# VHH binders against p49116, part 12

Target 1, 238 residues: p49116
Amino acid sequence: EGPLLSDTHVTFKLTMPSPMPEYLNVHYICESASRLLFLSMHWARSIPAFQALGQDCNTSLVRACWNELFTLGLAQCAQVMSLSTILAAIVNHLQNSIQEDKLSGDRIKQVMEHIWKLQEFCNSMAKLDIDGYEYAYLKAIVLFSPDHPGLTSTSQIEKFQEKAQMELQDYVQKTYSEDTYRLARILVRLPALRLMSSNITEELFFTGLIGNVSIDSIIPYILKMETAEYNGQITGAS

## First folded at step 1 (VHH)

Design cd2 (framework vhh_8cml_1)
Fold by ESMFold2-Fast, scan of step 1:
Structure cd2 (fold): chain B 238 residues (1-238), chain A 122 residues (1-122)
Amino acid sequence: as target 1 above (238 residues)
Amino acid sequence: EVQLVESGGGLVQPGGSLRLSCAASGRTFSNYAMGWFRQAPGQEREFVALISRSGGSTDYSDSAKGRFTISRDNAKNTVYLQMNSLKPEDTGVYFCAAEWGYLTSPDQYDYWGQGTQVTVSS
């Protein structure tokens, strides 16, 4: 009944903290990442199909996929965030740590491998020149994943995912009619999102958050935020 | 701001075990990555173990791997270091430290405890 997403769901505008510091610090990185996370969750809760699943199912879905949504958001907002600059600063810190022999090489390697996977993903999306409609549908495919453990209403979630897939296919075939293999090139990028560690993402981007809880613990709160409260968070109001 | 107080140090024989605790005062403990460092007389402070804000990630010095376990209880504002198979080389003052950032060097840690003495000898 009607399309899964409207033009309203294509709009995804990240407002960065201002001003950008001369030297990057964890507070600036964390505030930037938090704004993206809040924007991503607000985007999800605006979808009528998502609302129809009910609060318990909504919380379970976002807890399962927030890292995938966040990573897609990093790719989509890479230029606005100056993501390459943020990642380069993190890499410099990690390289200095190994040279000073102050952290184990195994831990530094683990975090570096995560950064390389993130860079590879964002670069692949940039090379494909993924547009706003394509990002919206990819986020919907990730959000409506019926295969996460512990989910109820899996048949309804699967139907919404299939609807997202069909609408993406229709959009790509109509808009990029000369590029027969574009949809295949886009879809083969998605499995990489599940290889990204949510724990390492939380370490890199969310260490400076004010709160006594993990991302999984704050998700129900964010999803229940009033529009005014949410807008205050993403614009830097206290 | 956070204040840190270590406890659980003492004298133990080689091969023995100790559990160190670091109690934090202040409302923002769960926002910090927590580390354990040690210092022998006349030497610089060296890294021992690190735990992330959420507790989802840990890291250890090569000398601590397989012998020490770091953990935290955010409800109790406490970080722990379980030390097994202690060696004379583990002797030193053990400090806990708090850091706002991600996986950084000891120089990046914002807050330090006063330390607790660990002595490993027969």
Scores: ipSAE 0.000, ipTM 0.236, lowest interface PAE 10.7, mean pLDDT 82

Design cd3 (framework vhh_8cml_1)
Fold by ESMFold2-Fast, scan of step 1:
Structure cd3 (fold): chain B 238 residues (1-238), chain A 121 residues (1-121)
Amino acid sequence: as target 1 above (238 residues)
Amino acid sequence: EVQLVESGGGLVQPGGSLRLSCAASGRTFSNYAMGWFRQAPGQEREFVALISRSGGSTDYSDSAKGRFTISRDNAKNTVYLQMNSLKPEDTGVYFCAASDFYLGPTEYDYWGQGTQVTVSS
């Protein structure tokens, strides 16, 4: 009953590790990314419709879509994160690696293409001036995706996705009534999220953070954390 | 810092297999991406394989793809290179190397002394 998302689900505040180091390093990047990941998972867990699907379905959904949620979070928090500075530093090091023959050409190409896709996505969202309500509903559409293999509650997931799409439509039509095609311009951005490799995202942002543990293996643990533990992770307080 | 010692090299016939090990000393092994390089007589060192700090991501040279597998055990401070379907062209001294920034490293910070691999009938 009621709307899929409340005003509390629109609030998405990333607290960055302070200060940004003089020399950008993998540890700073990984800590920043982990805070965003924890914030994203805490956001998802706070949705009553998500909770109603049950633990096993929740784990399967987040495992399938964490990269899409994370990328939307990167776009939403790009200014706070200084994402363009982080990506520029990575690109510079990749170009130096080509000259030194320290990585394969195929690997460099894959990583560069991923960075270019990420930059294009974030730039398109910035140009559209996507607001907090629009981001919340786009994240909900991605989260409640019924088309991932192995899901058991697909009809219920599809209903929640349709509810998210309908509420986004209502919001956009009321708030941006002068722009008849805004919803279409926003929605055509979503397919690009599926083209970005979760393995490359993990390599770029999470290599230094988790040690021997993959994002896939940590997801069930994060989803079970108490609210105080989540708050500690997203603020770095511990 | 870290110190690296390679082992497991030897003589093998074409089509054979070898498993190389690189033992690291130092509490910070898990903070480094690890690579394998090789050097044939009269040639420059060439990249063979890379594994990320967590072990979740790997990279291989074109000559190594489908034949070689890099792995690591952070509890044992060891990185491995499993080499299958070995060819005479794989002959060389194999070095392990450590870098604290694997994405476009301009320098590998630490190197082992190498272990000899000879593929010959």
Scores: ipSAE 0.013, ipTM 0.307, lowest interface PAE 8.2, mean pLDDT 84

Design cd4 (framework vhh_8cml_1)
Fold by ESMFold2-Fast, scan of step 1:
Structure cd4 (fold): chain B 238 residues (1-238), chain A 121 residues (1-121)
Amino acid sequence: as target 1 above (238 residues)
Amino acid sequence: EVQLVESGGGLVQPGGSLRLSCAASGRTFSNYAMGWFRQAPGQEREFVALISRSGGSTDYSDSAKGRFTISRDNAKNTVYLQMNSLKPEDTGVYFCAATYEPLFGSDYDYWGQGTQVTVSS
C-alpha cells in the first residue's frame, strides 16, 4: 500500500558540532558520529513499513545493520563532515603516535585497512554522484535485509526489501534514463558494506562514549526514544 | 576512578597453564578497555593483550597469539588472561591496565601493581 518511502525520507540533514577544533580530538569525532548514528536511527524509525514490523524485529534489524547504515551515512554526509580530513587525521595519529606500545602491529594494520576500505567506498559513491533518493533506497535495502542470522518472520522483511529495490529501479530509470547501467553500478557497491567491521567502526568513531558503552547496548533505547527526547540528543537543546 | 589488583601468578613448568585475574574497584570499569602488559627483569614493559569495553574485540601480541586468551566479566568488574603453553620467555611481572581510548589518547590511565609469573623447569 503506497510507496515504501516518501519525500520526507529523502531529507537527511546532519548538523555538525561547530566550530571544528584546530586539532581533531576523540570528543569531536564521537559527537559527530553520534549525531549521524542518531539521525540514521531516527530515519529508520520514521518508515511506516519499519514500524509495522514491531519493536523486537526493529531492534534486531538495526543491531544487524547499524554499521551499514552508518557507513552509507558517512558517504552521504562526507562533505558536510569533512570526512576526508577526519580520516587523514586518524591515519596521521596512528602512524605518528606510540600506538605500537598499546596495540599489536597486526591490529594497527587491520584498522588502517578498514580506513582504506571506508575511503574507497565513500570515493566510489562520490564518483557515481549518488543523489538523496538513491541513498534513501540504498539505506532501505540494507535495513530490510532478511538474511541476517537470528531474524524471525523474514518473509515480510524480504517483501519490503524487494519493494525498496523496485522503487529504486523505477526512480533511476526515470531520472537517469540515458544511463542504462547506473542501477547495476550502484547495487554492486553494497556487498562491500558487509565486509566493514562494526567493532573497528565503533573503536574509530565512538571511543569517546561514556558509561556502559557498546552500540548494541544503546540501540534498543535510542529506538524507544520519543521524538522530543531524540531531538534533544541531536540538537543539544530541550 | 579505577583501582586494579592482579592475582593468579606463580611458578609453572614449561608447557603449563596459568589464569591471571584483575579485579577492578569502582563503578566506571565498563567505560575502559583493559590491557595486559608484562615486564621481564632488566627489560622494558611490553604489550600482551587488549580487550574492548564490551568484550567484542580483542588484540594480542605476536608472542601471545594462539596461546593466551583475554576475557572480561563486566558484572564482576574483572578481566582475565588465560595463559596456555607457557614458555620460559613468558617469565615476568604481569600488569593489568585500563585505558579510556585504546586507539587514541596518550597512555593507559590506570595500572595494577603486578603479579609474578615464573616459567622454569
Scores: ipSAE 0.155, ipTM 0.614, lowest interface PAE 4.9, mean pLDDT 85
Fold by OpenDDE, second read of step 2:
Structure cd4 (fold): chain B 238 residues (1-238), chain A 121 residues (1-121)
Amino acid sequence: as target 1 above (238 residues)
Amino acid sequence: EVQLVESGGGLVQPGGSLRLSCAASGRTFSNYAMGWFRQAPGQEREFVALISRSGGSTDYSDSAKGRFTISRDNAKNTVYLQMNSLKPEDTGVYFCAATYEPLFGSDYDYWGQGTQVTVSS
């Protein structure tokens, strides 16, 4: 069998909404996040192994790992997105818009901690100087995780994950031969992804989705969506 | 549009328990974070509990913590509030509410009509 990923899967180019507003509003943040989400889902869809799992399994996988994929995407696209600015804006919006009579201090703390974890994760990835190939393989490892509850074809998923891991190993060994422990360093970042709440992520980045639908509910549609249709269905007419 | 209908209210003695239910109409229940609010006589409506879309995250007012539990069943389009160790101070009309923006929104999008909870000896 051929490789799990090809060079075409390494490319992960996010196009930001233009122009960037002076003040980042919820709509801009949501649109940016939506684009990243779409790109991430489209990326997954472009993998032949992913396609081979079938629509139902694909949907289940993405539902299980979309937050992790999205977070990896945030890290990968942090510069292009001006992620620090976005997060700061989110914090500001949170501080300005929180209704004390609707949320507890504990919830606020939880949300702030989540933002902190996101930032720290992205910073850690930046410090490691993760390249496009490594991101691609990490995303694949995350995508083909067999340990999510309710998945079908777990054996096949596991095989794909192993293949991703092996390819990553080979790549790192070849590319970073002088750094013996690089593979370990990058892999140990993955657990941090699972500490992040998908709910909070959704609340922070996707409150302005067209129709105010859940990520879970739109995943099947995103996976079926053509790239050209994205602007019309996800971002809506600003 | 989502309609919310509360049920389960009633008269209980101090220390008693009640379970409130809120049934939502429509097919988009899972798109909403769900909250419970209450309003005592002569007082403003106050936050009681919130549950995320998936149910994975919950939040409680200080007065509710340790005594109340919010839960939801998305398959049944229902959110629940289990209230234990009820106190006279818990007396009021309890409202169910739905929101797309639990963190950033000023108002909940949909409200129920409320159900009366009375805690009295």
Scores: ipSAE 0.038, ipTM 0.423, lowest interface PAE 3.6, mean pLDDT 89

Design cd5 (framework vhh_8cml_1)
Fold by ESMFold2-Fast, scan of step 1:
Formats: structure tokens, sequence, C-alpha cells
Structure cd5 (fold): chain B 238 residues (1-238), chain A 121 residues (1-121)
């Protein structure tokens, strides 16, 4: 009956690979993205309500929402990552692919539309000046989504989502008491996350992580990792 | 999934010619950029030639320029490497590789088993 999230769940600290290369390359981008993904999954696993749902439900939830969690993480960590510089490097490489006639015009359009949607989302979150508590609750609302196909325990998942929504409302009303429409402005950003293609995210950010194995296939292994293994992944230790 | 099978390798004398073929199985061959790579004994795999998905763009290693020609026939799901003025240093196993359409990072996803080219007298 206690709160869904504690202050420990608000802390979300990304450690970037060091040193930063002189020129951005696929290895640096994939390593940075992998650290963010592992941090996001470790964050989810640390929530008592999430653990209470059981391993099979936990795996199903994260498989369904990892792209939404990752995108929220990109927005939250945009300054630490220099995300605008990473996206500019990706666009430059895509322009070279056009000149080399390697990709179809339709595929290039799809990838560019994805990058523009991602930039727009991150810019909207920055403009709203979303704080750490708000990010934690938005991630919880996304994680505890009962409407993904194939989920079990959907009633319990919905109750945890409602609890996240209630606690976010209480936080915003107390902290930003003079801004009566702040919560509405924040919540209307969330539907855009479901328009982002997980396949395009995987191609852009994770090509170097898993040697052409899907994120979907590695999620069960990440969720079962010991705390020391999580720490190794998020710090870049072997 | 795309499977690649190389053929046309063999033993030739210096100054000779060979035409390598790479037959692709799969419905999406026309969506892949295709490359040829080679590996000599005790050496790393080396880029030789590349052709874009449409055939409108080609690139060659410095050693291949002016001697080798890459081409493709999308109706036959086949890519070719015409090798002229062969030299002993061209000896190696030649691999066909497909770069996945929509792969942002220019990563070659599918590789053939290779075909042996030996240039000696």
Amino acid sequence: as target 1 above (238 residues)
Amino acid sequence: EVQLVESGGGLVQPGGSLRLSCAASGRTFSNYAMGWFRQAPGQEREFVALISRSGGSTDYSDSAKGRFTISRDNAKNTVYLQMNSLKPEDTGVYFCAADYEGSYWDSYEYWGQGTQVTVSS
C-alpha cells in the first residue's frame, strides 16, 4: 500500500563511455545506447510492484515497452549523451547512403521520419523542463501498460498504472501548484512514443550490441542478470 | 533470410581472366547492396568491390580498379565479378556478401562460403 516509487527510483544516472572519440562512430553510439538500455531495465527491475508480477509478466511487459522506455531515457539523458550531436552524425551517414544508392528512397524517408519524430519528442520534453520525479512516473505509466496483446495479470498491471498516474498527479499539483495545466501538457506527449518504430530504433542504436540478434531475444537474459552484472554493463566493465 | 552461393573460382595463369558468380536465394535480393571480399592465407578479409541495390553505383579497391568489374542481374538474383589481368597477389578465397536493405551502419549481414581463386603458373 506504500508509494509505487521511492526516491531511489527517481535517481537515473547514465555513465557515458570514456574517452569520447574525436569523431562519432557506430561503436561509441551503440555502447552509449546499450548502457542506457541496461540502466532502463535495471530501473524497471528495481520496482517492487514490477517484481510482484513475476518473471513471465515482467519479460512480456519489457518486450512490449522497451522502445518507449528507451525513448524516455534518451529524452531524460539528452544533455549527458549530447544526443543532438549523435542524431546529426546519424543524419550525415544517412545522407552518404543516399549518395551511394545503398538504401531505397522509401526506406530513407522512413528512417528520416523516425529521427524527426524522436527529435520533436525530445525537444518537447526539454521545453516542458520535465524533472526527475516526472520522468520516473512517466516511465512507470509506460511500463505498467495493461493494453499490450498477450499480457497476463492485466487487472493488476492496470492498478499499478493507475497508482503511477495518481502519484504523478499528486506530485505535479504539489510541486507546480501555480501551473494548473502542466499535467495535461505532459500526458499528451505519451501517445507519440507508440508511433516510434522499435525496429528502426534497434537498427539505429543497437547494431553493434548483439551481432544481429534482436533486443526482444536478449530481454529475458538482461532481466535475470545479477546486480554485479548490471553494474558491469552500465559502467562498461567487461 | 538470404543464402549466398559463390561459383566460378579456379586456377588461372597470370594475365588470365575469371568470372565469379554469386547466386542468392530469397525474395528480397533487389533490396540488398552486394559486395565482393577476398582473404589470402594468413591475412585479414579485404574489400574488393561493391554494387548498389539498383546497380547505379559501384566502388572498387585500388588493386581492383581498371581490372575488375562488378555487375548484377536482379531478375536472376545474381551478382558477378569479372576479373581481368589477374596477378598472383589476387590469389585467395573470394566471398560474396549482402548488405541488408535498411541497415543504417553498412553492416554486411549475409555471407557466402567463398570460392577459391588461385593465380599461378
Scores: ipSAE 0.000, ipTM 0.214, lowest interface PAE 11.2, mean pLDDT 83

Design cd6 (framework vhh_8cml_1)
Fold by ESMFold2-Fast, scan of step 1:
Formats: C-alpha cells, sequence, structure tokens
Structure cd6 (fold): chain B 238 residues (1-238), chain A 123 residues (1-123)
C-alpha cells in the first residue's frame, strides 16, 4: 500500500485569534489552545490508517495521546503562538502567588515543574530544527502507540507505528544524509512527552473552556464533527 | 461563567448555630477552590474559610478555627459553612467566592463572588 502520510498531512497551519490582546488573558490562551487541539485532532482523523482502525479505537487512541499530540503541536507552533511569552506570563503570576501565599505551594511546584519541562522540550525541538515532515511523523508515532492501557487492535496500531518509524527514518536519512545521528537525537525526545501531565496541561491552557469540561470528555464529540465544524474551530470562523 | 448564590443567613442568639450554603451554577464547580468571606458594618471584607477543589484541604481564620467547618458537595455544586458557638462579633454579610486560578488577569485571590447573606448574632 502507499505511504502512511501524504504531503497534506505535513501541512500544519495554526491560525491565531486576532487581534492579540494588550494583556494576555485566560480566554485568549484557551481559544489559541483550543484551535491547536482541534487542528491536531482534525490532522489525526485525516489519516486513512487512523480511520481504518474504526471509531471506538480512534476515540481510545486520541484520549490516550491527546496531551502528547498537543505538546508536539505547541513545540511546532511555538513561534506562531508566542508560547515563550505565554509561559513567562504564567510564571510571573505563579511567582506573585508564592510571595502572597495565595495558592497551595505543592500545586505551584507541580505547575512550575510542568512549565520547565515544557520549555525544555520546546527548546530541544527548536535546537534540533525539526521540520514539518519530521513533526508529522513524530505525531504519527505517538498517535499509533500500542502500549496505552485499555486499547484494542494493538497489533494493527503497532504496525502503523512501525510504518511511521520506517518512513521517518527514510526521510531523515535522505534529507539529512550528512547528519548520521539526527534520527536518534529526534527519537530520544519522545519519552519526555509521557512525563507531561494532561491534568496540568488542561489547567494551563484550557482553564477558560466554557462549562469547564475535561478534554477527555469532549474528544468523542470532536472526532464525530463534520469537516466544516472542524474548519470553523481551527480558523475561528463563526 | 459562574454564578454564586448564598443562603442560610438569619438572626441567631449568641452560642447558636447556622449553616450557610452557596450554590454554584454555570461552569464545573469541582474546578474551583471555594472560600467564605465576611464584612461587618463599616469594616473591610475579611477571610473566614477556604476549601480546596477536591475538598482534601481546608483553612480557617483564627476567629473561625474550632467553631466553623467548611465543606463541599461537588455532586450538588454546593459549598457549606457550618457555624457553631456564634458570637456577636460574627455579625456581618457572608460572601461565597470561587477561585479558578491566579495565572492571568486576577490578583490571585478570587475570581467570582456572590451577593452575600446577612448573619446577625444578637440577644
Amino acid sequence: as target 1 above (238 residues)
Amino acid sequence: EVQLVESGGGLVQPGGSLRLSCAASGRTFSNYAMGWFRQAPGQEREFVALISRSGGSTDYSDSAKGRFTISRDNAKNTVYLQMNSLKPEDTGVYFCAAELGSYFDTPGEYDYWGQGTQVTVSS
């Protein structure tokens, strides 16, 4: 059969809400993050191999890996999002909260450690100068993870993950032929994604969601949306 | 959005008890830390009690310790303040407050406030 991903799966364009507010606020960050989440889920749903697994398996996979996909998306879109500015603003507010004893010290520590891990991950990806093809295949590798608890069809998922790994290897070896160890440097970044808490990601980026629903609870609904609804969420169209 | 509505206030004799309730509507209640504040006539608003999102931790002002108990029922979107051994000094308007987080735009205290319920302790 053909390749796992086509050129259309390499395209990953985040449209930010505009204009950018004078002061960063929870609603702007939440809308930006929501657009990235919808873009990531639309990307996953557009893969023929993903659709071939069936709706129940698709829902289980995305529920298991959405935080890894989202974090890869944050790294890929960090410049477009001005992510460093967003994280700096959060850090400043947390430092003020520590000084005033307004928030639990244990919770502040957990959130601060998550921000540092996120910054480290994004900086490592930027330093490696990961391109659009590499990001697409890294997202495919984390999407087709057969090792999450509760999954069915694990043999087929593993087959698609191996295909993603092979196609990434072929791409890197052909495109960056002079950098013998590039693939290894890229792949060793992936385990760090499993250390990112989905609960803290929700608190940092999705606090402004109306109804304060969990990402886990909305995933089945997002995956069932018509293409026009996805486009509306991704672009911010009315 | 979150709307908070307090109830349970009233007139009580010194040494008596009252249970205040705060009903939350709109957003998911379990995402908020909840607090009780009070304001006596001609005085500034003061902290009374706090309960964490899960209900696993509580904190009280020195005047409330040992007499007041804060609790919450996330299934009913309600927070409670059980007030025992009431004193005339406890007289005031009692406000419910919700804190989503202090990451953006807020001073880090509380994001949403109710309109208050009057508590009067007098003989």
Scores: ipSAE 0.007, ipTM 0.174, lowest interface PAE 9.8, mean pLDDT 82

Design cd7 (framework vhh_8cml_1)
Fold by ESMFold2-Fast, scan of step 1:
Structure cd7 (fold): chain B 238 residues (1-238), chain A 121 residues (1-121)
Amino acid sequence: as target 1 above (238 residues)
Amino acid sequence: EVQLVESGGGLVQPGGSLRLSCAASGRTFSNYAMGWFRQAPGQEREFVALISRSGGSTDYSDSAKGRFTISRDNAKNTVYLQMNSLKPEDTGVYFCAAHPYLSGFTQYDSWGQGTQVTVSS
């Protein structure tokens, strides 16, 4: 019945807003993050297996896993985004708040722990030198997670996840034939994605989002977006 | 810069309740995390509560946890602080503040003029 992913699903190219401002601000970071989120959802929607699950299942599935997809996208696009620079700017603001004793230390620790986990995840992926095919299959494994509460069609979702796992195994075995344990090293990174708070991700990267909009509220709209609207969003074209 | 106006302060007995409101205008309100701070006479401002852009995340000072609830209505460009079980040590001028990130006092973009809360007989 053919592979779960085609070569077109390996292409994942983030176009950053230009020019980069002299001082990093929430609006630039939000625009960059929004482009990555839109790219990630467009990628998911382009998968025939995903389309086959139907609109309601697609919406529920992405609402459950958008933070995991987004975090994988951050790792994959870390250099293009200058993610380390963005995180350093946020950390500087938080550390100044602690020094001035003007914000709760508990909250600062919680946000700092999230940033540390994100940095550790991105560093681990870089150290493993994860390639574009591996990222595509890892995103597919995360997308087709049957274990989120409230999902329908869980048996079919599980079959697509197993297909993604099998195709990743075949790819790694063929491409990295001398590294017998590479697949295991890659897969043990995935549970960390579920420990990262989607609420803190939203606060760090989507604070500049215009209007009364949460990520949950825009997901159905993005998934139904026409190609022209999507292209306008990721390139800034009117 | 967003402009902020606080209201809802007043005199209340120990154990009583007050709800403060902060109305915002200018830059898009929903782009900002919103905080409440307070200042007693002769003292520096201290953090009280924080709410994220979407309202999905909140944080409180140790003295406010379990007694105060911060909320927001982005359709009305307003942030609220519901204060229950008030104590004399809660007396002070309460300020709202707008910030582009989850950060502290000197990092906040805009401040209101404050509203007085007095907890006594």
Scores: ipSAE 0.000, ipTM 0.229, lowest interface PAE 11.1, mean pLDDT 82

Design cd8 (framework vhh_8cml_1)
Fold by OpenDDE, second read of step 2:
Structure cd8 (fold): chain B 238 residues (1-238), chain A 121 residues (1-121)
Amino acid sequence: as target 1 above (238 residues)
Amino acid sequence: EVQLVESGGGLVQPGGSLRLSCAASGRTFSNYAMGWFRQAPGQEREFVALISRSGGSTDYSDSAKGRFTISRDNAKNTVYLQMNSLKPEDTGVYFCATDFGLYSPEAYDYWGQGTQVTVSS
């Protein structure tokens, strides 16, 4: 069989809402996040191996790993998104909520720690100077994770994950031949993704959806959306 | 805040056609997908059609496929629903919605007041 990923899967271009407002309101943040989420899901959908798993399995996989994919997307698109500004805005909005006594002290701490973890992860990825290919393979590795509960076709998922890992290894060896331990440095970042709460991520970035629908509930709809060129069709050129 | 105003509804015989329009206020129309929903009496609001931001992608409910066509004119801040071969079961209030452009009504923040479509002999 051919490679798991092709060059077409390396492209991951996020189009932000335009224009960027002076004040990043909750709606802007939510829309930006939603675009990234959609891009991530459609990216996954574009992988032939993903398609081969069937709709039910696909949905289950995405439900299990959307937070990780989203977080990798945040890291990859941090500059385009002005992620630091977004996170600052989120913190500011949280402060307002705190003043209104809507959150417990423990919850505040938990949310702030989550923001810190996100920032730290993205910074660490930036320091590693992860390129588009590496991001693509990392996303594939987290996507085809067989260790989530309730998954079907775990053997096949595992095979796809292994293939992603092997391709990443080959790429890193070829591209970064002088850096013997680059692969290891990259892979050891993945556990950090599992430490992040999907619920908190949803609360921070998708407040506009919170109270309406959950990310979990909309994933099937996102995956069913027809789009050949996501940026052109869904987000369009600003 | 985006305001949506639907028009074009009315009474039509089975097999007839209607063209609905939804005019959006504001300058951000082109930033959002647009959707049409409908609600029959005593029923829940249901998805009818969706069009992407650029208009390059469309999707329809099973009932609408082959009969309805959604389109948009971003220059006019307007989305359209061409409905052909109308059936009595198509009767209901048709709503325009914008924001996330998903299949679930809950995913939309902005709604019009709706326009009544009645298909009857």
Scores: ipSAE 0.012, ipTM 0.272, lowest interface PAE 10.1, mean pLDDT 87
Fold by ESMFold2-Fast, scan of step 1:
Structure cd8 (fold): chain B 238 residues (1-238), chain A 121 residues (1-121)
Amino acid sequence: as target 1 above (238 residues)
Amino acid sequence: EVQLVESGGGLVQPGGSLRLSCAASGRTFSNYAMGWFRQAPGQEREFVALISRSGGSTDYSDSAKGRFTISRDNAKNTVYLQMNSLKPEDTGVYFCATDFGLYSPEAYDYWGQGTQVTVSS
């Protein structure tokens, strides 16, 4: 059968809210993160293999891997987002919270470790100079992960993951033929995504969400959005 | 203003279980994340578990992961801590507290009076 991904799936363009504030702004961070989340979910929805799994399986997959997809998106869009500036502002806020004894030391430690892991991941991807095709296939590999608890169509999911791995291998071998070990260096980065806490990601990037909603609870609704509704979210034109 | 009352502590043997409850009063209960902290004699209070306002997100200390489960019932204004596979190191006074979250301008903690947990043979 045809390829898992088309050239359309390589395009991943984040439109940032404007202007960027000079000081830490929870609403700006949340709006930026929400746009990236919507872009990531729209990307997943556009894959025919994803649609072929059926709505219940699709929702379960995205609920299980949204943090991995989001983190890959942060790495891919780090420059557009000025992610290093956002993280530096958050670190400064956390240091002030330690000084004022507003948060427990263990909680601050967990959040700081998460930020460090995120920075290390983004730096590793930048150092490897991961291109748009490689990001698209890495996102497909994490999306079609058959090993999350509660999944029902695991054999079909595994076949799509294997197809993503094969197409990535073919791409890397043809495009970076001089670098024999590039694929291995890229793939060894992926396990780090599962060490990232989705709860801490929610606190860092989605605290500005109104209505006491979790990302897990809104995923089914995002996946069902009509094209016009989705476009309103990613451009902020709603 | 939030008022917190903990209950459910007691004496258990190693490997046993306890379920702690924190009953809250005040119209603002559902506006705050809720956490459990503990304090052993002569030691500082340490973080145990946190649950978001909606209940959709939870976080645990390294010592609590895999053994403790935090939950809440906003209709009953109650937060719970289910503690399994208890160890002598878990002995202490357990407190519930409000957490306004990472970016709160107030960042005040409202604390309960505590409930004693003792794990010994």
Scores: ipSAE 0.082, ipTM 0.418, lowest interface PAE 4.1, mean pLDDT 83

Design cd9 (framework vhh_8cml_1)
Fold by ESMFold2-Fast, scan of step 1:
Structure cd9 (fold): chain B 238 residues (1-238), chain A 120 residues (1-120)
Amino acid sequence: as target 1 above (238 residues)
Amino acid sequence: EVQLVESGGGLVQPGGSLRLSCAASGRTFSNYAMGWFRQAPGQEREFVALISRSGGSTDYSDSAKGRFTISRDNAKNTVYLQMNSLKPEDTGVYFCAAGTYSILPEHDYWGQGTQVTVSS
């Protein structure tokens, strides 16, 4: 009956590995991205509505939407991350990879197109000056997506998504009362998130993961971590 | 911050050459990497060439390598694309772009484009 999100769900603070190395490398990028991913998953599991769906549903939802949550997190934390610097370093790394015959020309084009789409998304969010409340509700809208294949409890998920949409509308109408079209400008940005390939995101940001592990394979383990373990991963404490 | 105006497009026979120019207005031209992009009818906009702020480094798409040369004159706030050995597949609208770290329509400054047609 109460609100879907509380003020505690608006707080989204990324702690970066310190200091940023003079020459950015795949390990620093991966560590930074991993902290953001862990922060995003910890944020999701703190929502009572999310917890109420049960562990199996929670895992399925996050597996389906982690790339959308991660991309929203990149946009929200772009300044803290110096995302433009990281993307420039990824481009440099990608060029080095093709020189070493690690990627085909067609693959580099796909990856460059993905980087441009990501930057366009982040720039559009920055131009709209999306605030912390708006980001929290946008993340909730993508988290509670009932239309992913294989989901159970789709009616309950849809109910939570509609609640997120309603609360976002109420917030925007109250806070930005003179900007009649603000909500529409915000919402039309969301479909672009589904055009972003999770496989390419994983290649760009998580290439430094040790061993033959995928984001999909680690999601159930991250969702089961104790709060202290999440904090350890986010802050870089062993 | 900057405004970009392309010129030099036109109709040319296969195997011919064209030189495109992009004139920039504003005091910050030398702070931007400059690039050329193109778009054929019904196709996505694609990267063609890039030049660094100083002109010390360049990058080209696979289709442009060995045929096209990008250059800049920071004193004249102008970027050039010399196109040789033109093919019908090179037909399209050519756009000039200015970027700080990557070339993106939303973040970067774009010109309105100049038409290049390669036909017999």
Scores: ipSAE 0.000, ipTM 0.094, lowest interface PAE 15.1, mean pLDDT 81

